# VHH binders against Intermembrane lipid transfer protein VPS13D (VPS13D), part 2

Target 1, 283 residues: Intermembrane lipid transfer protein VPS13D (VPS13D), of Homo sapiens (Human) (q5thj4r3276to3558)
Amino acid sequence: LKIFISAPYWLINKTGLPLIFRQDNAKTDAAGQFEEHELARSLSPLLFCYADKEQPNLCTMRIGRGIHPEGMPGWCQGFSLDGGSGVRALKVIQQGNRPGLIYNIGIDVKKGRGRYIDTCMVIFAPRYLLDNKSSHKLAFAQREFARGQGTANPEGYISTLPGSSVVFHWPRNDYDQLLCVRLMDVPNCIWSGGFEVNKNNSFHINMRDTLGKCFFLRVEITLRGATYRISFSDTDQLPPPFRIDNFSKVPVVFTQHGVAEPRLRTEVKPMTSLDYAWDEPTL

## First folded at step 4 (VHH)

Design e27 (from e6 with D56G; framework vhh_8emy_2)
Fold by ESMFold2-Fast, scan of step 4:
Structure e27 (fold): chain B 283 residues (1-283), chain A 125 residues (1-125)
Amino acid sequence: as target 1 above (283 residues)
Amino acid sequence: QVQLQESGGGLVQPGSSLRLSCAASGFTFSNYAMHWVRQAPGKGPEWVSSISGSGGSTNYATSVKGRFSISRDNPSKTLYLQMNSLRPEDSAVYYCTREYGSGSYFWPEDYMDVRGQGTQVTVSS
């Protein structure tokens, strides 16, 4: 009795979406998947092995059919289960006037530890997780959508309550991948300047109301596996990096270099100090 | 203040019909797609149906397609769910919810942040 076994992989779905897996170019879906995998958003890890040795050792996946019944989910580009980290776009074509959906799924491959040391663990996660650790209700949008209808565009943003997290996906791939944030519980608060989320970073973001009053959030971006976690916190314990002191008896006006927007000018009154953070962090 | 108030649930026998209503206030109703989401005890939320802001497009979960019908009346700011041929597995608390963001990014838990108290539907004997 001679047994030849392909290296086993544990597929761990943390995306909150139903996912269906198969070997790329295979005729059938991976074993152990049932009708419930088309619908369920939280399932036990799936044991996966490459069954067809005549095809490349690449996996592919699609969104399960249950969450968009009139939609047509597509298989993504093949990916290795032996690689480090990656991202795949999963597309769903929708009916009628509904826009097509794109889910960007992070893929993180880790070698098992302890009891699972001889296996690879493949974790599927959202690419971006927006974590609201602030005291404010926050709105998030890709930069080009943050300008639609000013502060009241219902078509272009997602929101979080204090203490909540939400998954984010870029609405368009032909625009810069810059995120903007707005305080929804501050009257007439305008969107922040755009900032990058595709690298570990820590900074303060500046938002203004229609009268130019500044509001600040502390932003921390950490890559954990294949997911960028973008945390937003109040600045009570971590004040903005700049403080402008005006020791003169005359008002001083300043603007970030490269920013021509009149509303982003700051006046510092005589004998006064103001906290500041860059209005356009990408400049 | 955004408010959603569901009504119309109750205890019914299999094969019966119910019509759920959701009264919306605190936002421009016609600017948002609306959804019905249900949650049975011990289970996560399940998306049931959606309707575009204009009412021109509707969608249904496979489990309810052909039995349920979603509609809206924008002047009265009311969302409806007509449920026909009810089954025991339809038993759940039903929530109406305003679209969370652009409508391209559906995570079931996201909709639970913008909902009312829900209306209980029980289908038995």
Scores: ipSAE 0.000, ipTM 0.127, lowest interface PAE 14.8, mean pLDDT 76

Design e29 (from e6 with Y105W W107Y; framework vhh_8emy_2)
Fold by ESMFold2-Fast, scan of step 4:
Structure e29 (fold): chain B 283 residues (1-283), chain A 125 residues (1-125)
Amino acid sequence: as target 1 above (283 residues)
Amino acid sequence: QVQLQESGGGLVQPGSSLRLSCAASGFTFSNYAMHWVRQAPGKGPEWVSSISGSGDSTNYATSVKGRFSISRDNPSKTLYLQMNSLRPEDSAVYYCTREYGSGSWFYPEDYMDVRGQGTQVTVSS
């Protein structure tokens, strides 16, 4: 006869969301989880073992009820704790005709070191972390939620203080995954054009006020484990890549090709120069 | 060029208190989350506590929650761990570590690459 002893796993929740775990298709939630796990956004690592021999060695998870008390969280598709990096969508069905919510959770499996070498560490992280290294208070929104808002904050925006980080989740997976940013502490600052966050990249993003004055941030996107870290910094050390020179005696109007928005036209005064970065980086 | 220097360890009786300090240099201290990690003889490293760059968020291992308190003084570039109601099982070398990069993420392997020399804590009668 065969005797199987499951290897221990350490589940580390870095998502900022309450998470509940269990073996896929098991009758009970994982041992060591209490009602506080429905509410708490950060907890000590949870020791996890596959206890039900009738079910596959797959884990599943859901959002804890504390994040949306009137919502109904669903269990995600089963996943291996012995696999590499991955992503799972956690759905929350809302009451009435309110749209459902979807949280994409990164899963990063790491082998332990030293005494923990026989233990798998499973780190749960948001797919995106927004890291504000700038001197400004920043607002973030998916492009469709930022459209038409001008200087206003749309329903569902998130914000960061200078020097802080915040997790980001796409409100809708059926819209393009493009992020917009706005400087909240600059009067009349308008949302930036949308940009991709699903690949390593670095660029400058352009934001304008209602008078067309440009403001710039340096954006750096780095994949670490299963999480894309999007860092926003001031341009003092890394100025915008383009400069428009007007050495004539007449004003010159500049617009990015493909951009029809009148507010995104730049007037360069006679005998002046202006820094520039793309208004719509996806064009 | 990043340097971390722990101090404050010693030999104490069960039930005693100790305050550990970690002096940081070579980086912008307030931009990084910091961690305390301990290692007992013959055992692997165990994460103890973390604090965000601003100090607004703290986390603790269940084994020390309610007894230990992490704090930081960003102007002096110093990290602290206040340890109360010490138990024999708290005996270990305590290390301060810097988070890989900046922000609030914890990746134990990466953080072990940037640690101080440690300070020994022994709890015995």
Scores: ipSAE 0.000, ipTM 0.131, lowest interface PAE 16.0, mean pLDDT 76

Design e30 (from e6 with F106W W107F; framework vhh_8emy_2)
Fold by ESMFold2-Fast, scan of step 4:
Structure e30 (fold): chain B 283 residues (1-283), chain A 125 residues (1-125)
Amino acid sequence: as target 1 above (283 residues)
Amino acid sequence: QVQLQESGGGLVQPGSSLRLSCAASGFTFSNYAMHWVRQAPGKGPEWVSSISGSGDSTNYATSVKGRFSISRDNPSKTLYLQMNSLRPEDSAVYYCTREYGSGSYWFPEDYMDVRGQGTQVTVSS
């Protein structure tokens, strides 16, 4: 067995984004960073130490230039590598007065064990991971971008094919942190109501087409490390919790309390039953 | 230098099975979700199946659900599609594609452009 000399910090990038590191207020990037770190989404762990003792023992990071070649990535607020978990916002200024992009990166510090007892391991993870476990192509957008779009996708939407995961970021700080979802492979499907992703939760979300037909997804939000994983699944194995029975000879119409939108009314035909989930889960 | 190379296609009878392979190189395979997409003559691309980078999540188009199975072997950097109970409607060129995994906003078709040369599957009596 060969014995390896431990560095003070191991920087482990699990974000799927290219990241550049340096000591806060330093003029050069961390030792061992190469041009490929500007482009590569995953590379070997980086050995890091604070080279300048006259500067604070704080690290900073930015998005590598390869993901937005014409954008200007900014260095984040300095952070400690010596303990705890945290979040840092990495900003990219876009061309032509377009809103900047913000990547929230989770930071999780673990102490080494055994031969690495004197080394801290610093793991960088996405703050939000959208995991499409459904049979549908899904579109996602922050509520204010999805609002009023009907069956259209706003310019800033993100999409996933089934089985795909994608890192999500909030485009604007002046908007509520509410996510909307839409089924892209269902004709005339309209965006869902907005929902929170910043806490552990599980629920069913209802989407409708232009004729009012309901489609359901199971949503599970779990915090693992510094990352909120939002999983979207079909309801064939985990059906919606509500079922509305109509044992009368006439149709009945119902709506979620507080929702006045006519298209969000559900008709239950005589002597039938229908599954239901909330149209506006944050209401 | 991202390369994707499909293989395993051929001419088979209805009801037969076939296994497609996709060899990946030039990137960290386990960090990317992978997809199978097919295109029949004169038609646009149709998504068939997806698998997460870890292999823990899989999904299928309604037309192939229960008949096809997607899998991956991350150490060998290979993606597979096991096709059972093949039908004439499954005849197409099959492509493997890599997801960007960027976390940025993009159009779905940008993702369909990252594919290999494809492998032809013909199901006919």
Scores: ipSAE 0.000, ipTM 0.173, lowest interface PAE 14.8, mean pLDDT 76

Design e31 (from e6 with W107Y; framework vhh_8emy_2)
Fold by ESMFold2-Fast, scan of step 4:
Structure e31 (fold): chain B 283 residues (1-283), chain A 125 residues (1-125)
Amino acid sequence: as target 1 above (283 residues)
Amino acid sequence: QVQLQESGGGLVQPGSSLRLSCAASGFTFSNYAMHWVRQAPGKGPEWVSSISGSGDSTNYATSVKGRFSISRDNPSKTLYLQMNSLRPEDSAVYYCTREYGSGSYFYPEDYMDVRGQGTQVTVSS
C-alpha cells in the first residue's frame, strides 16, 4: 500500500507560445495536457511529475502545433526542474527547402513557500519582452525582415500600442540577433538600424522618414530573471546624448562613420543645433 | 544603386568542385544577410544557402548540406559559395541576393527582386 504522491512541480507558461511537456525519453506526453495546449498561448499552470522511474528526471518541451501547422516541432534538450535558471532552444522543422524556426525559452525554477514548501514552481518565460512606454504605435522586426522603405514589412513585424507590452521571439536564430524599431504613427518612417538586446544597456535609437528627418526613442534593456525587457520611451525627459552645433554661416553635413547610405547624412543649417543619436548602433 | 555581380561558374564533371563569388556595391554590405539562390531551366527558384551580416551564422538547403559552404568577406564586400561533390541536379544559374524581407521566415521568391545577373553552373559528363 503506497500513498498517492501529488505532483511535485507546477509548470507556469508565460512565453506567449503553446508548449507541450514530456519527461525526456518518455513514451507519452505529461498528463493533464489537452488539445488546447497545442493551440493556446496562455493556459493555467500544469501539474507535472516524473512518471517513468527508469528514465532520468529531466523534462523536455516542444512548441504546440497551432502556430506553424505545416511545420514539425522538435523536442528540446532535456533540463532539470530542480535546478536554477536556464534557456532552451525549441526548433520547428519546415517542409521543403525552407529554413527552420527556433524559439528560445527561459526557464526559472522557484521553490514553493509556506503551504507549498513541497512543490517547485517552474516558470517558462519569453527570452524578450518589448515594453512600449512611448506615445507612438511601434513596429518591431529582426533586422533582415525590416527592409521596407517608408513601409513596415507587411508579414514580418510585430506591433504595440502606446503603454502595451509584447513578447518577442527571433523568427530566425541563424541570422544576427539584432532588433529594429519603426514609428507607425509617423508617415513614411523608415526602420531604425539594428541593435543588440542580449545585454543590459541604455541608449537612444534614431529613426528617419524618407526625407531624412530624425525621430528618437530612449531604449533601456534589463535582464530580469531569464527575460530581457526592452523598454522604449519618448525623449522628452531624457534627450539624446549628442547635440551637433553649427555656429557657421554655411550648412554642415555629417554622417556616422561606416554608413554608406546617402539618406543617413544629417544637414545642420547655419547657426542651428540638432540632437543626434547613432543611425547604425552596431557600427 | 545596389549592384551584385556573380562569377566563378562553368562546365564541370560530376564530383568536381567550383567556388562562386559575388561582388557587392551600393549598400552597407555587413548590415545584410546574403543568399545564394539557383534556378534550373524550366523550374522555379530554389534557395541554396544563407549567411548572416556578421558571417557568424549560416544555413543550407537539405539538398546541398555537407557539400556546399557559404562565406563572406565584409571588408572586400564579397560573398562566396564553395561547391563540392557536384551532381548533375546542381546544374542551374546561381544568383547572389541580399535579404529583402518577408514574414516570420523568408521565401526564395523574395530574393529575386534584388539579385545579380547570375553565373551558369553546368554539371555534365
Scores: ipSAE 0.017, ipTM 0.462, lowest interface PAE 7.1, mean pLDDT 79

Design e32 (from e6 with H35S; framework vhh_8emy_2)
Fold by ESMFold2-Fast, scan of step 4:
Structure e32 (fold): chain B 283 residues (1-283), chain A 125 residues (1-125)
Amino acid sequence: as target 1 above (283 residues)
Amino acid sequence: QVQLQESGGGLVQPGSSLRLSCAASGFTFSNYAMSWVRQAPGKGPEWVSSISGSGDSTNYATSVKGRFSISRDNPSKTLYLQMNSLRPEDSAVYYCTREYGSGSYFWPEDYMDVRGQGTQVTVSS
């Protein structure tokens, strides 16, 4: 038999956001998409093929109109459905001179199995997932939103209960992509310094209360497919990386190099030891 | 401790009605948008409906729009889902969930802030 059938693409949306797909530079949206796709966060996988042979074999997508009725969603940069992992930024222009919203969507391409062996599966996932494995209720915010808040939560913060996970997106693209964390169930806990989430890493983050007492979380960042999973754990399983020993008869005061903030100074009493982790991991 | 407790599920025939309830405790109920999410055997979670903290705004999945009605009673800290004209494909474990913040950016299946143990709904003859 001398015939070969091109495998179609199955587009699988796991983002929890309504997504609309189109061939890049096409005049109409992909077949099989109806008004429900502008509103529904969970729909059956979409069968997709490139209908316009005169255009490049690239797909594009946007946020469905139902999620921001007053906003204007934009089409993303074209992408291949035959590649591996990737990411695309989906922009929504907001009214009233508000900053635009940006959703970073992960793209993971897998070959089908069983009855779908000759089909390419394209899975759309959130770019960041915050996984709270700690014993604390945690609050998260982009650094510039957390800055100056002290013990308060800024507009747009997100929170997680112990054992829960949440999807995260950057509220503004004109700020550094640095995340801050705070313990919501610790009285007077102040926001941590900012840290990067766009690479595999593991470290301890330091948070302080208004009296300067330090609290620690272990942070583990792992890229799986197109999603960075940022896991937060208690330090009783894995102790902080630093211990400051003062074997002298006088108090010793230390501060992380490059940090000028007075509240981030640590006093170690004579003949005592204290656990420590960086107050500003990016310095 | 923040808790959500669903009830009201059961075995019913196609075309029947059921009313699900969710009792909330441990947080300021009126400050949070709430949602119903269902999961059928072998399937991932499917968002069903959401309601704003004040109760002024509601949203529904296309598959249930016109048949289901979400409501809340903030003084009693209770969320409801009125299900009419039930179909076999509505069979699932139904969970109530607390939405993050404004609700417009994070939806229940993406964010498991608080989830109850669920209540089983089976629609069969």
Scores: ipSAE 0.000, ipTM 0.116, lowest interface PAE 11.7, mean pLDDT 79

Design f12 (from f9 with T109F; framework vhh_6fv0_2)
Fold by ESMFold2-Fast, scan of step 4:
Structure f12 (fold): chain B 283 residues (1-283), chain A 126 residues (1-126)
Amino acid sequence: as target 1 above (283 residues)
Amino acid sequence: QVQLQESGGGLVQPGGSLRLSCAASGFTFSSYAMYWVRQAPEKGLEWVSTISDSGGSTYYKDSVKGRFTVSRDNAKNTLYLQMNSLKPEDAAQYYCAREYTYSISDWGFSYEYDYRGQGTQVTVSS
């Protein structure tokens, strides 16, 4: 009834970045790639095979030109599509005195099933996956883009719905690799302080509204394969690590050591208690 | 193969109620968070509600809170959306969608929604 044609490799780009593929040492890019692959991540798998049987069966890739049209993307070191997993650094040389960019891409090789049993799937994964396990719609941005925005979303922000995941890459590599988060569905919520995502870690992050009211998320960072998975959860079952109790008759003002910003002070009213988490986790 | 099939839409008067259903197959339904999303004519896809894999946590767009209730029956592989006090602005094509994953079996049309069904139309008018 139906005729099924198998392909040796299906290249699946889950990085959120435009990627161009070719056999290592080839003079032409892999077949089936169009202008759209230079401009954006394709959602469709790319069928790939090694055209030159006398060369090693190694693939290489580069960033598409769409995101840095004035840059010179470089081909990465060759890698096997029959290997288990790996990471490749993709470099883009910027024009003038601008620093070069580096994207670390994870590679995961899987065997197909069902109608795809004869196909090797090669999944290209982002270095960071942001996993929203919270009750809030979340916005994310690199610190330098979030700083000074208040309740507004800067250029280059991304968002994710409650229970969903989104890939993240650093817009700039000449800035610190610090991530900020904001609760989009909480009125007047301001961006959090920046935090590191390049190591396994668990902590709570504090966000404030324009009146200084604190909101908390539990952050868990786990390296799995080549991808750092940063999970954001509500604090219902695991409350913030600090609780400030004021049993006095006068207000108490609390600040994180090393933080001088007036808006990041917490006032604990007489005979009350407040939960707290770090405003600036990097300090 | 992942399949999602919505039903239960129709024409209703303002203030009326509808119950949408989504029949899921081709995956372990109880292992995935599920979404209801909608798209009105000439507008983008809008998130409406999320339900965790166990059904223990539910989330709603502010404009539908108190009026819509999402639920699931993991034994029947079915997702539901009970819609009460419907307003003209609720008129849209409603889709159920599955949580994003990295598996080839979970290859969807977007990162935010791993897979989406064909939808069911909700019209609110007198």
Scores: ipSAE 0.018, ipTM 0.268, lowest interface PAE 6.6, mean pLDDT 79

Design f13 (from f9 with T109L; framework vhh_6fv0_2)
Fold by ESMFold2-Fast, scan of step 4:
Structure f13 (fold): chain B 283 residues (1-283), chain A 126 residues (1-126)
Amino acid sequence: as target 1 above (283 residues)
Amino acid sequence: QVQLQESGGGLVQPGGSLRLSCAASGFTFSSYAMYWVRQAPEKGLEWVSTISDSGGSTYYKDSVKGRFTVSRDNAKNTLYLQMNSLKPEDAAQYYCAREYTYSISDWGLSYEYDYRGQGTQVTVSS
């Protein structure tokens, strides 16, 4: 004897974006959603149940109206509320030749514990959080948008002040998912090399100005729930990993293996030492 | 339910010292990085220092490095800012803040700190 009943789910939106939910292929949105839910962010948990027994037990979501009033938000690919961690892309179709917007949303499913916590919780979070713990104003962009910009910021760049965090979304999913960073408060600072953000890691990254002067940041990437947190810190207490010592009477030129750009060569003067970190962390 | 309550501000002479405190309640204090921010008259909010959830890492604005020390007592749910060698330019309303809420520049919404207290006034003058 098989008895099938709908299990309730609590949907918890921590994305900072208005989200609307419904059962995949349903004709109506989930009950209990109002204008406040469409406008609000980090709202109270929404009780969700699969109402249509003829459709698969899959949920779908879209960006709420208001943040892009002339855009058309699309429903994402259906996902299981029983499936553990995942990610979904939410598209907003824009008018004319304007490129569409894509928000990557992390999904983390937490089951209740035993008989005392009989609640299925589904948490929606940003996929990437850029955490500026440095003393500098930072600019961020996907590598292909930063390439060739020199000291300029491309359209669609993101910036953050010291001590702030910002949600990041890849402008293009058909480009490599490599992030570049630049110091906005340092005159003539050029974009860093690209680096991966989809794994736990820690390293130092090198940025240069047009005169070749190096600036260093420590990068720490941690997966917390469904969100990769990429933290950027000054090197005051966490110095760069390399020190180049020139104890000779002649200048020495140093370059990272695989890097051919002339501006990324470092000259170490006679009887001098210089700190160094990766110009191209992916090499 | 989240509350942050600053105290310890006052009037000091240039070169003087003050210790600010922030009493936190309504959340698991030991799980969040904490921030000190300040706002001088007619100026915007300015970041001063950051301390990690464990207290193992601290960060400071360049102009206060060597003079200010941030610390925390996770058993007492209290954040501190020891301010030494105070200068007239340090005069401001000082706030403690919990780990920042998301800021989305070109792709959407921007938020301030997810929680900030009422602040404590620091005045530096003769």
Scores: ipSAE 0.014, ipTM 0.271, lowest interface PAE 7.5, mean pLDDT 77

Design f14 (from f9 with S110V; framework vhh_6fv0_2)
Fold by ESMFold2-Fast, scan of step 4:
Structure f14 (fold): chain B 283 residues (1-283), chain A 126 residues (1-126)
Amino acid sequence: as target 1 above (283 residues)
Amino acid sequence: QVQLQESGGGLVQPGGSLRLSCAASGFTFSSYAMYWVRQAPEKGLEWVSTISDSGGSTYYKDSVKGRFTVSRDNAKNTLYLQMNSLKPEDAAQYYCAREYTYSISDWGTVYEYDYRGQGTQVTVSS
């Protein structure tokens, strides 16, 4: 007689975060999970099945304890492994009066191919990936955390070295999901205006120093699977979309409609041309 | 099994030069940005240099800019750091590192880089 042991789901963690899986409302973690899963950011795929027939066929997950040893990771809302795509928020309660952390994880269900055609593959991916393809050190922050007199907010941002990529999560879910960027290697560079990252898009972003000098980056937002990839590039190959020409004998002052900040005014000197991109792209 | 093996350190007098090498294996070297980081006894782990995956972009800590040159040979899976005009404050254990997807760090401080081995010791003294 034939004996068949099938694993209906392969869980593939591409988040770069340690993840622990369990059937929703079960008392034990899924089989095949070991101490490595509490700490390791990349592991081989995990075979998963719903063992408790009396509970609904829903999976849940949490952040592994190794990334925040003194934090308390919570189980997320249950989700189907037979669905198409989804997003789940994974919360970590931090000790003391530090704010909790929230990681948004993309879920993408794919049918296996070839010899794996009968296997359901479930891919877990970060919701946002910030790719620094520019020649500058970049800082990123949710708009409300980019605030401050001067340039820096060391408690509310993440940074990338040139050529690197980082996972991003919204520190607060009760604020608008608008991202700001700043050039860390430009003296006195001020945060850009906020922009949306939840749609495929491409545009130029403008940043200024305290003297009003403009710096530009090309931004490209692409959804691949369940991950929005936000790429930042220099403008050498794709110059800014606007050019202001002043062929008069007097200076011309330009300000984006709805923007009242004096530092965001552009003065175009007589017989001079200047590149421009929107200071507040969401206005 | 990601492996990074540093070499080329040694004792040098102030103003001297050293060339560090890092042999990489167990991953697609040409797909990752690479980093040089160092650890002096009192300063902790400190970022020194970054090179993009293609080698087209290089970046340096301000205190080493103009003196150090990072380069890579993707065909040989090897990373290099040419160090000129060495100063006593450059004395440290030097590590090569592969970046994680996550980077939450101050510009001068490195966190969550994947580095291996004992590194290579650079001593600047007579």
Scores: ipSAE 0.020, ipTM 0.232, lowest interface PAE 5.7, mean pLDDT 77

Design f15 (from f9 with Y100W; framework vhh_6fv0_2)
Fold by ESMFold2-Fast, scan of step 4:
Structure f15 (fold): chain B 283 residues (1-283), chain A 126 residues (1-126)
Amino acid sequence: as target 1 above (283 residues)
Amino acid sequence: QVQLQESGGGLVQPGGSLRLSCAASGFTFSSYAMYWVRQAPEKGLEWVSTISDSGGSTYYKDSVKGRFTVSRDNAKNTLYLQMNSLKPEDAAQYYCAREWTYSISDWGTSYEYDYRGQGTQVTVSS
């Protein structure tokens, strides 16, 4: 006998969420799963094989029951464990008038090498990771939930401390996938304009307080595997793209083209200069 | 260095009450959501309750809802679990744990448990 590993698939959960696996349309969950897998705790890799020969070789997964005790997690659309990369939406039905929750999980398939050549490794990762590299406590929300909130945080916002990372999920997939950010440790800071996160990009985002004072963050979006990492940094090393100089003896007022909101008008005092970044980066 | 120290467990008769405490140190307690989890003999780890960083949002396992109340005192860096109407099935080692790097939100996201303490034993027998 010259068999080093006999399992066809290693399922590796890197999402930080509890995941339960089974063969699509099978009657039983995958072997080796216990009550611990229903809780918000990452466990060791799961050895998986297709036990039901009469069903397609497709895997499915759901969120574990421990994370939403009043919700009903649903099984996702079946997927191949032989695919290169993909994304699956895992839905949790909530009670009352609360909107359903959607977790987008990245799937990255890696073939084994050497003695592991017959083994497939399947890594499950969050679709979005918000990485706070700034000096501020940040709040995040999908644009439609942040819109009209002013200095308040909407129900369902997510926050990060300086130096922390958090997983992000769109509360609704039928709304535009635009993210807004707000500085929680700056008094009277208002939500930023919405921006796209589904592409590699880098830009500066502008936030204002109720007096119109501008605050800037550098945003860098990088796709790594199936995960978009959205990093937020202070502008010390990479200053805002624009500087407005007023060499006159009178105040000068300017506004981003296409923006009619009065609070987003900037006054440059006589004989002064100020940094600027777009208030609405998606315009 | 992160430290969590549970206390308040003991033996109680069915229908009795216990209050568990968790003293936290080594991190900014008021910035993390906290969890109570339990492990009964020969069973896996079971989630019991969640409280947001401010204490404004609380969540419970269905079987303890209405009987258990989680609370926190951010000034004292202490987490509490008030357990009323205890049942034999509540007998377990109880642990407190912190959320990994984010606050709980109404979007229902929670991450891996981090920095569990040594636990405190709850026994329920008559």
Scores: ipSAE 0.008, ipTM 0.137, lowest interface PAE 8.8, mean pLDDT 78

